# Ledger of designs, part 10: VHH binders against Bis(5'-adenosyl)-triphosphatase ENPP4 (ENPP4)

Target 1, 379 residues: Bis(5'-adenosyl)-triphosphatase ENPP4 (ENPP4), of Homo sapiens (Human) (q9y6x5)
Amino acid sequence: LPPKLLLVSFDGFRADYLKNYEFPHLQNFIKEGVLVEHVKNVFITKTFPNHYSIVTGLYEESHGIVANSMYDAVTKKHFSDSNDKDPFWWNEAVPIWVTNQLQENRSSAAAMWPGTDVPIHDTISSYFMNYNSSVSFEERLNNITMWLNNSNPPVTFATLYWEEPDASGHKYGPEDKENMSRVLKKIDDLIGDLVQRLKMLGLWENLNVIITSDHGMTQCSQDRLINLDSCIDHSYYTLIDLSPVAAILPKINRTEVYNKLKNCSPHMNVYLKEDIPNRFYYQHNDRIQPIILVADEGWTIVLNESSQKLGDHGYDNSLPSMHPFLAAHGPAFHKGYKHSTINIVDIYPMMCHILGLKPHPNNGTFGHTKCLLVDQWCI
Short names: E, the ipSAE of ESMFold2; O, the ipSAE of OpenDDE; V2, 0.75 times the mean of E and O plus 0.25 times the DockQ between their complexes.

## First folded at step 18 (VHH; framework vhh_7zox_3)

Design n2 (from m1 with G35S; at its last look DockQ between E and O 0.74; V2 from the best seeds 0.00; counts 0 for: pae E 12.6 > 2)
Fold by ESMFold2, look of step 18:
Structure n2 (fold): chain B 379 residues (1-379), chain A 119 residues (1-119)
Amino acid sequence: as target 1 above (379 residues)
Amino acid sequence: DVQLVESGGGLVQPGGSLRLSCVASGFTFSRYWMSWVRQAPGKGLEWVSDISRGGSTEYADSVKGRFAISRDNAKNTLYLQMNRLKPEDTAVYYCAKGTSWPEYYYDYAGQGTQVTVSS
């Protein structure tokens, strides 16, 4: 049978949680497989963009999901958490589950990975769950394992998404050791359940499993607010996204809006689109607005001084607090190997290699992940 | 315009009870989880409780077993029943609209309602 891959995301799992909390089940998974200690994600370090970067190998400017809230200047359309199902937003790239189904006589399955309940290029996973946060991890896992074990043509690529520890990281903040310890213990138990289920169903020996995340989390505070209303009248711009990277569409002359914002706070960088640092790879898409505001780590951009973010992400992707990890186990991977870092866009060409798929043009570098794989010469 | 209006606060003695209400407008209330957050004098914000759109509840350890969150989607109203109140519960209580996936944070906090627990 062709090689199979299960891609699992635990949203908002900061890399250093591994050293600061106990994970007996995840550590056993790592011991029998590989670990990448830090994955450098893409700017902005938000959920939709980074999950799509994992499955396309592209920077946000290239795949078109440039934030969780977006405006497309060409079509005048808006994207939000209540308006995310229009294929228009997703069609600037081809995610791996589409390629899997179209290049080979194979099936894909999905349990709530961002974008998998949208028909992209008129193609949706052969088996999928519509997004619903009330569905338990157990039900998501049971559906995925049923499809991996009982489908014709066979499911060779599957995704599984879980909202924690991101939800709790926002709720408590990453510095709340008591609550985060409880949350992370529950997540480790879920990883234990995943491995046990795969073993019980006879999938464990021949299934490649990647456990990763999209970003980390940093501590916020009511003492670290940037109030835009103190610097600029809200009538001068349309706010496309607020924090920690604000996306500003001027209603008046762009230079005038920029000048009102540039000295608003020492804890915020203000960029004209053409001045966005090249290292962000965040410029060449019409959905990136003419002005962006980038808050310093742990600072929150607000309008009315009433935002209660206890933890957040979306900051500069060079910040270690924004980085997730990657662990993997299966016949394609070495056992007991640790690697320091890869780029999140490198995951896509590695997955294509494992599955025997020809990758679409992408920003990943296969060479960065070769040392994880048994069929590659690392040295 | 999104609006949240809290009410029901007041002065109570330790061991007393209060019921807070929050009337929401300007968004589809039934589609969002809702939260109570509080701020004691000179302290940072503290999450108290949330309730999903389907009625599932969670509580901070400091209030578990004493507070009960509920919602009435027909009236666009969020409630917090507070029993066995302690001096440590003294705070301004804010109703917050939760975001849905993929962002989890509190937004559109109202004006708040003062709860004071003292002898």
Scores: ipSAE 0.000, ipTM 0.383, lowest interface PAE 12.6, mean pLDDT 90
Fold by OpenDDE, look of step 18:
Structure n2 (fold): chain B 379 residues (1-379), chain A 119 residues (1-119)
Amino acid sequence: as target 1 above (379 residues)
Amino acid sequence: DVQLVESGGGLVQPGGSLRLSCVASGFTFSRYWMSWVRQAPGKGLEWVSDISRGGSTEYADSVKGRFAISRDNAKNTLYLQMNRLKPEDTAVYYCAKGTSWPEYYYDYAGQGTQVTVSS
């Protein structure tokens, strides 16, 4: 039988939550599998971009999902959570579920993973759920496991997405121990439900399961605001994305806009597109706007001094607060092995290996994950 | 333009009650979860309560059993019934509009209404 892989994402699960809170179910999962303590995600550290990086192995500039909100100047199209179904935005890359389905006797399933409800390269996931926040984890899990168990051709790759602890991180801030303890306990319970469901169905021993996240969360404050209106008139630019990385489309001369913003705050870096640091791999795409503003960790870019975030993400991807974790279990993985760090783009070639898929060109390094796998030599 | 206008604040003695209202305009009120947040003097913003689109409610531990959030979608109005008020409840209270996936936060808030609890 072909190998099977379930990829699970808990949005906004900061890596150090594992150290600061109790996760009996997840720890048991890890004990019987592997843990990567820190995953360096891609810049910007937002939901759509990083989820697509996981399944493509590409940096944002390469796969074309460069933010949760995008604008294409040529077509005048907008991308957002309310407008994310146009294949135009996704077709600059080939996600793993498409690759998987192009193989014989294989199909893919998805529960609300970004991009899975869109025909990418004229291929849509064989089974998928449209995003709906009202749908419980249980229902999502039930559908995924049903598809994994009963489909023909067999589902060999599946994704499962859940919105927590991101939503709560935004609401409470990651430093709120009382509220976050409650939230994270619920997540651990969901992991328990997942494991139990797989055991009940007889999938546990044969299914490879990856539990990961797209980004972390940092504490914000009303005392750490950057008001753009204090620096530049709103009529001089169009805002494509706001905080903590603002995408600026000038309506006047770019240089003039830049000059008005460059000294706006000591807690914000202002880049012309061509001057964006290479380490971000965030330059070579037309969807990246002419000017980007990058707030320091914990600072919020606002208009009219209005912000109600207690936590946020999207900051520099080198910040530990932005990093998620990765845990895995199954026949492909060792038991009781811990690894320090990988890049989020490294997950793709690993998944391809597990599934026996030829990977598309990608930015991942298979060598970074070799020690996680039982069939690989770890030096 | 999105507008949130709070009212109902005032000065009350400890143990007293107030009912805050927030009238929303400029967006489809029923499509969004709403929240109350507060800011006490010298402190940061504190989450108080939220209510989902479907009417599910959550409360901070500090206000559980004393405060009740509700909404009237027909009137585009959010409410906060505050009972058994304490000096620690003294703050500016803000009505806040929630956002949708993939980022759940508050993108708009009102001007706030002052609540002062003092003997």
Scores: ipSAE 0.380, ipTM 0.739, lowest interface PAE 1.5, mean pLDDT 95
ESMFold2 (binder alone), look of step 18: mean pLDDT 84; pTM 0.859

## First folded at step 20 (VHH; framework vhh_7zox_3)

Design o1 (from m1 with A60E; at its last look DockQ between E and O 0.70; V2 from the best seeds 0.00; counts 0 for: pae E 4.6 > 2)
Fold by ESMFold2, look of step 20:
Structure o1 (fold): chain B 379 residues (1-379), chain A 119 residues (1-119)
Amino acid sequence: as target 1 above (379 residues)
Amino acid sequence: DVQLVESGGGLVQPGGSLRLSCVASGFTFSRYWMGWVRQAPGKGLEWVSDISRGGSTEYEDSVKGRFAISRDNAKNTLYLQMNRLKPEDTAVYYCAKGTSWPEYYYDYAGQGTQVTVSS
């Protein structure tokens, strides 16, 4: 009878929101559980890549979801809304819900976590919702709790995804204190509803709950634009992704394209694929294009001189503004413990331990999370 | 290429009304949420309103009940009906194209249309 685990993501929840805003419900959750104050995520710091890294324990180059917009030159496939359910994109890794439900007497459930409505290795989450942003948090939670409480074989791993505060961070920018305060208060109320629902259904004492996020958010400005068209004619390349990490597929000699770009802006780094810094772990996948451009924090790469971005993410994963947090509560976790930092890829082997699953090969280090867990010696 | 062309701005008295329009081209308009942002003189950008692909709307608090966003997918056109205008509504109004999941931000904007509310 392995423990049950609910993994919850609030998209775009920057770690320092915890210190800059009031979260009475989340703080009570933390008080009775654990907090990791900063989670170092993976480069690029985008939504699909980081959600898949959480559930696979892999760097983006290893799991194959290398951006929110991708191109595969061999198959000529573009990753898009019409293509995001094509297993081709997801099949380079095995996410935890697949491993979990292939065990005897186990099921998995999902409320809109990226990839859970895709048949990965011919296996789709046992219970799932197709992605639809119009579905309320309450309905997502009701489905998850119904599945956790009433399924045979039992649901032992469940996921829940919510689009905020990412959507509002883009709309307002993270420096809009008035609007972000209102948004973050509503998120804290949702966390309160989550805890109350679990208590009312008798799940709270025996369910492990992780609340985390994929990345943070930084402020954009009309004063911080990098005009790509001023440096290179659009006819020399195909643009796969634009900002803040541009993915460039040369149409002419790659070195010629590189030379036109290398001095385009002091606020942008230009890398040939083989020269991408090793610390990014972002090189060894065919979906990573021959040239990438990495904007400095808060800078926007544009094709013309117009941009209306108010907040953005995707920047260098060393930037504190890109880092989320992790909080957890349940029988597997200590109570009242705070931890400074882990890597986002460390979450996967910890979850596998909690569920009694053999992890697939991954980039996480179980030892980094041992001090969070009651059944481990913290040495 | 994505293009967004705003029109309908102008000078209006406090309490008056104005209707902005934005004609879109270069993308499948019906697949994307759309919005309006504004920039008052000497101020930063401010989100005003957006509308989902299915017609669900959201408004910044100071314009709720006075502004109405709408879209006509057959004409590739976004609208902003602005009623009971105040001097604080004076700004350049930009039509903006949203992205789709997993990204919910504006990726393109027009050149803007000036709205001036002056007694």
Scores: ipSAE 0.198, ipTM 0.665, lowest interface PAE 4.6, mean pLDDT 91
Fold by OpenDDE, look of step 20:
Structure o1 (fold): chain B 379 residues (1-379), chain A 119 residues (1-119)
Amino acid sequence: as target 1 above (379 residues)
Amino acid sequence: DVQLVESGGGLVQPGGSLRLSCVASGFTFSRYWMGWVRQAPGKGLEWVSDISRGGSTEYEDSVKGRFAISRDNAKNTLYLQMNRLKPEDTAVYYCAKGTSWPEYYYDYAGQGTQVTVSS
């Protein structure tokens, strides 16, 4: 039987939650599988970009999903939470579910993973759910497992997405131990439900399952705000994205806009596009705006209309608070193995290997995950 | 432009009741979840309650059973019925607009309405 892989994302699950809270179900999952303690995600550390990086193995500049909100100056198109279904935005890369779907006797399934309800390169998963926050995890899980078990051609790759603990992280802040304990317990219970469901269906022993996340969460405060209106008139630029990485489209001379912003706050770095640090791999795409503002950890960029966040993400991808984890279980993985760190783009070549797919050119390094896999040498 | 205008605050004795209203404009009200946050004197902003698009409600533990959030989409209005008020409920209450997937947070808030509970 062809290998099967289920990729599960719990949005905004910061890696150190595993150390600071109790996860009996997840720990059991890890005990019988593998754990990568820290996953270095891609800059910016936002939901759409990082989820697309997981399934493409590409940096944001390469796959073209460079933020949750984007603007293309040539076509004058906008990408946002209310406008994310145009294949134009996704077609700069080929996600793994498309690659898998195009294979003979294989199909893909998706429960609300970013981009899965969009035809990419004229291909869409055979089974998918349109995003709907009101749909329970149980229903998503039921659909995914039904498709994994009963589809023809067989579903060999599936994705499952859940919005927590990200939403709660924004609401409560990651340092709220009381509320986050409750939220994270629910997440662990959902993992328990997942495992139980797979066992009940007889999928547990043969299905490869990856549980991961796209980013972490840092504590924000009303005492750590950067008000752009104090530095520059709103008429001088168009705001494409705001916090913690603002994307600025100048309406006047770029240099003038830059000069007005460069000293706006000691807690914000201002970059011309060509001066963005190389380590971010966030330069070589037309969708990246001429000026970006990067707030320091825990600082929020605001306009006069202030955002009410107690937690946020999107910051420097070198910050531990931005890092998710990866756990996996199944016949492809060692049992009881723990690894310190990988890059989020490394997940793609690993998944391709597990599924027997030829990977598209990517930024991942298969060698980084070799020790997780039973069929690979680990020195 | 997004506008949120709170009303209904005031001075009330312990055990009393108030009903806050928030009129929203500048966006499609029915498409967003909404919430109430408050800031007590000398304290930070804290979440009080929210209501989903479909009417699902959530409350802070301290206000459960006493407060009720509701919405009238036809009137673009958010409500907070506050019963059995306590001195510790004294705060400026803000109506807040939620965002949609993939980022769920409050992107706009009103100017607030003062609620004072005192004997």
Scores: ipSAE 0.580, ipTM 0.825, lowest interface PAE 0.9, mean pLDDT 95
ESMFold2 (binder alone), look of step 20: mean pLDDT 86; pTM 0.882

Design o2 (from m1 with R53S S56Y; at its last look DockQ between E and O 0.73; V2 from the best seeds 0.00; counts 0 for: pae E 5.6 > 2, grease 28 > 24.2, SAP .691 > .668)
Fold by OpenDDE, look of step 20:
Structure o2 (fold): chain B 379 residues (1-379), chain A 119 residues (1-119)
Amino acid sequence: as target 1 above (379 residues)
Amino acid sequence: DVQLVESGGGLVQPGGSLRLSCVASGFTFSRYWMGWVRQAPGKGLEWVSDISSGGYTEYADSVKGRFAISRDNAKNTLYLQMNRLKPEDTAVYYCAKGTSWPEYYYDYAGQGTQVTVSS
C-alpha cells in the first residue's frame, strides 16, 4: 500500500508549552511516536511564510511568501489576509501537495492549510476546504479522514490546519497561565479526537501523522511599543507590513528614510535590504521591501493606531519563544524517540521520503531527520 | 479610516444595568469579529467579550452570565448589555475591531466610554 501522510498544524504552538502544561493525549501520541522538541522556523516567523516553508522546504526568500502582507512593486499587487488567492504569490515554489497530486494514482487533501485553496502551477488539491474560521475542527477532521479513507485516486497526502493556540496567544498573551491552560487543554482534547477518529476508521496503524506548528508566541505589553510616527512622517513611506517586522517602501530617497528610522528605538533594528543578516535568509526576493524594521522580542511596532496584542510572533527565528515543536506517529517513525532540534525546512525532504516523492530543490537537510525514521540509519 | 465610537456609559448603582453601543465605520463591519475590552483605574486592559462575524460569543469569567455581546450588521453597531453591574465593573470600556486570518487580534479601538458603578 502506498504510504499516507497527514500533516497537522496547530498555529502558534510554542515548543515550551509542552514543558509547562499537561498534554495527556499529545504525550500519548509522542510515546508511541517521535518528538522533536524544538523546530527552528524561518524568518519572519509568521503564519503564511512558515506554513509554506514546511511544505516546500524553502526559506522565505526562495518560495516567495515573505510575509502575511506583501507588495510587488512591478505588478503593483498586494498580498494580504483578504487577498491571498492569486497564484502569482505562490508559484515561486512547488508545495508537496502539488507534487503528490501530480503523481499517478495519488491525490491530495487539505483542510485550510495556507495556499491549499489556490491553484499552484495550475494544480490544486483534489480535495480542499476554503478557509473558514467558523468551521469546527471536528468538521475539518471529518472531511480529511473521509478523504483519506474513501477517495479514488487515494489521498496519500493530507493537511489539517487549526488556528489555535495562535489566536488565543494574541488575545491573552502566552504568559497568561489561566487562559492558556484552558486553551491548550482544548488543543490536547482535539488531538485526542484526532487519534480516536483515526482508530475508529482503522487508519491509525497505517497512517503517518505529523503534528507540528509554524511558530511560537512571545509576551507583549503596552509598555513596550515603538511608535514609528514619532520617527518619520507617513508621507515619506508606504507601510507594507507592520509588526514585529515592518516592511518599508520609501516614497522619498531610501537613505533619508533609513536615516529617519535607524535611531527610532533602541529596541528595533533597521536594515537596508542588502544589509539584512545572512542568517535570516531573507534578502534575495523582490517582494522583500527596501527597508525592514525588526523589533526586539516582546516589542511592538505601532502607528498612531495602537494594536492591542498581548502576544505576538514574527520575531527573530533564533528566539526560543518563536519555535514550535514536531511530533509524529506512524509506520515511518520510530516509537518513543525524542530529538532536540531540527530546522523547519527539514520537514519537507522527510515528508517526501515518507511518501516516496522526489523532492524539488530545497533548503532542508534530510540527514537531520534520519533518526526519526525507521528505515534510516541514525548514526 | 476605521472609526469606532462608543456610547451608553454612565453612572449606575450596583445591581443596575447599562447598554453600551459602538458604531463602526471605515471597514466592512460584518466581515470582522468585534470585541469589548475595559480598563479599570490603575489596572491594565482586560478582555471582556467578543463576537465573531457569525455571531459566536465569548466572555471573560468575571462577566459571564451578566454581560451579553451582540451585533447589528445592518447598523454597523456592536452592543454590550451589562446587567447586575458591580463596582468592580467600573472602567473605561472600549469597542475593538478584530483582524482576520491568519492573525486574530484587535487592531483598532474606540475612544472608550466610562462606566462607573457606585452606590
Scores: ipSAE 0.425, ipTM 0.758, lowest interface PAE 1.3, mean pLDDT 95
Fold by ESMFold2, look of step 20:
Structure o2 (fold): chain B 379 residues (1-379), chain A 119 residues (1-119)
Amino acid sequence: as target 1 above (379 residues)
Amino acid sequence: DVQLVESGGGLVQPGGSLRLSCVASGFTFSRYWMGWVRQAPGKGLEWVSDISSGGYTEYADSVKGRFAISRDNAKNTLYLQMNRLKPEDTAVYYCAKGTSWPEYYYDYAGQGTQVTVSS
């Protein structure tokens, strides 16, 4: 009886892949639902920060997951793959699955969405899979659909995460049409399997489904490297994160480290924390380091010349190459409607509305997504 | 410091086989996915194969069915068994260290080992 929502992410799915490659199954999904052609994501355009922004409606400075690699200067804690399940990192916000299951008679389910295997505010997703990249999409989908159909209290909010096309985008670069065409065809087939499975189980007509992504991908090259060791001795700083946004913790006076870096490359902007452009909304958190280096699109900051990156993300969120898309289908959504753009933080208040949840304070604007929804008067 | 040392390259006739090895040091080998990338003369880098920390393998279409990647975590060693070699397999083969999730790129590569397939 309660409204249900499945939120699906295909990591690193650049918005313009929809125009440059064939997606018969995704296009059929869109035809009977809605499309947002470009979603403006949050800076930095990395995986953990943007997935948490989707489910909290907050900028990175506000939810505290400010990068994939972090240091908290107050507590002296380091965020890494060995301690990414420490609730300390995640507790600066309340993700939607926590809010969802605190309402009476509701559960949440998760197939590997970042943070869903962490007890955030002493609450973990009611059903979840521990992260394991070796688990097939089919197995993730089978668990999610089983939980949507068979749980008590019922699962009303579910998430499903898949690592492609991000992994292949890094391997080949987004401009490798032959290899990316093969990769994206496989993803379209998975979307077809998803839809067919939902139809066979009787879920398709009454389940709201969002298919989106966290960021895009840009082409890198061995000809576009910024060698940091050529500009500054490693003894002057601690490196918290490297590329394309380097996070620099000075070991000596901050101004001296800044002065050594400020002319390192014309293809890199160097910011003192207080000088980070306000449009990034990336300043007001202790986990943001005193100096950041922001490489130009397609440039890679390296310490040694052995890096083999062909594609990357994390760049300025104004870049179209960093933008994902959003498609949705279900009883809450119009059919056959296209919308040009929303902000990624707008997804959270829209999801709260669909589920009948009161949103926590957030940076999203419900009005930006009204035209996607059947029950709203569009202006 | 991260080090990757490739060996096992050489000259082989078309249809022949070679086994490449890569000995790793300076990181916890078993926690990272690993791969092979190659560069033919005058060409860009081409991904060949990778293997996850748990042993899941993927291959480029050009080598699928002919090459087999494997790892021995106890020896910190990555392998590439190359069968039914063709002249177009001629390249320098680089062992590459992957990152951990959610990062998906190679952050280190070795010096490479030359493979030449010629009659």
Scores: ipSAE 0.075, ipTM 0.526, lowest interface PAE 5.6, mean pLDDT 91
ESMFold2 (binder alone), look of step 20: mean pLDDT 88; pTM 0.898

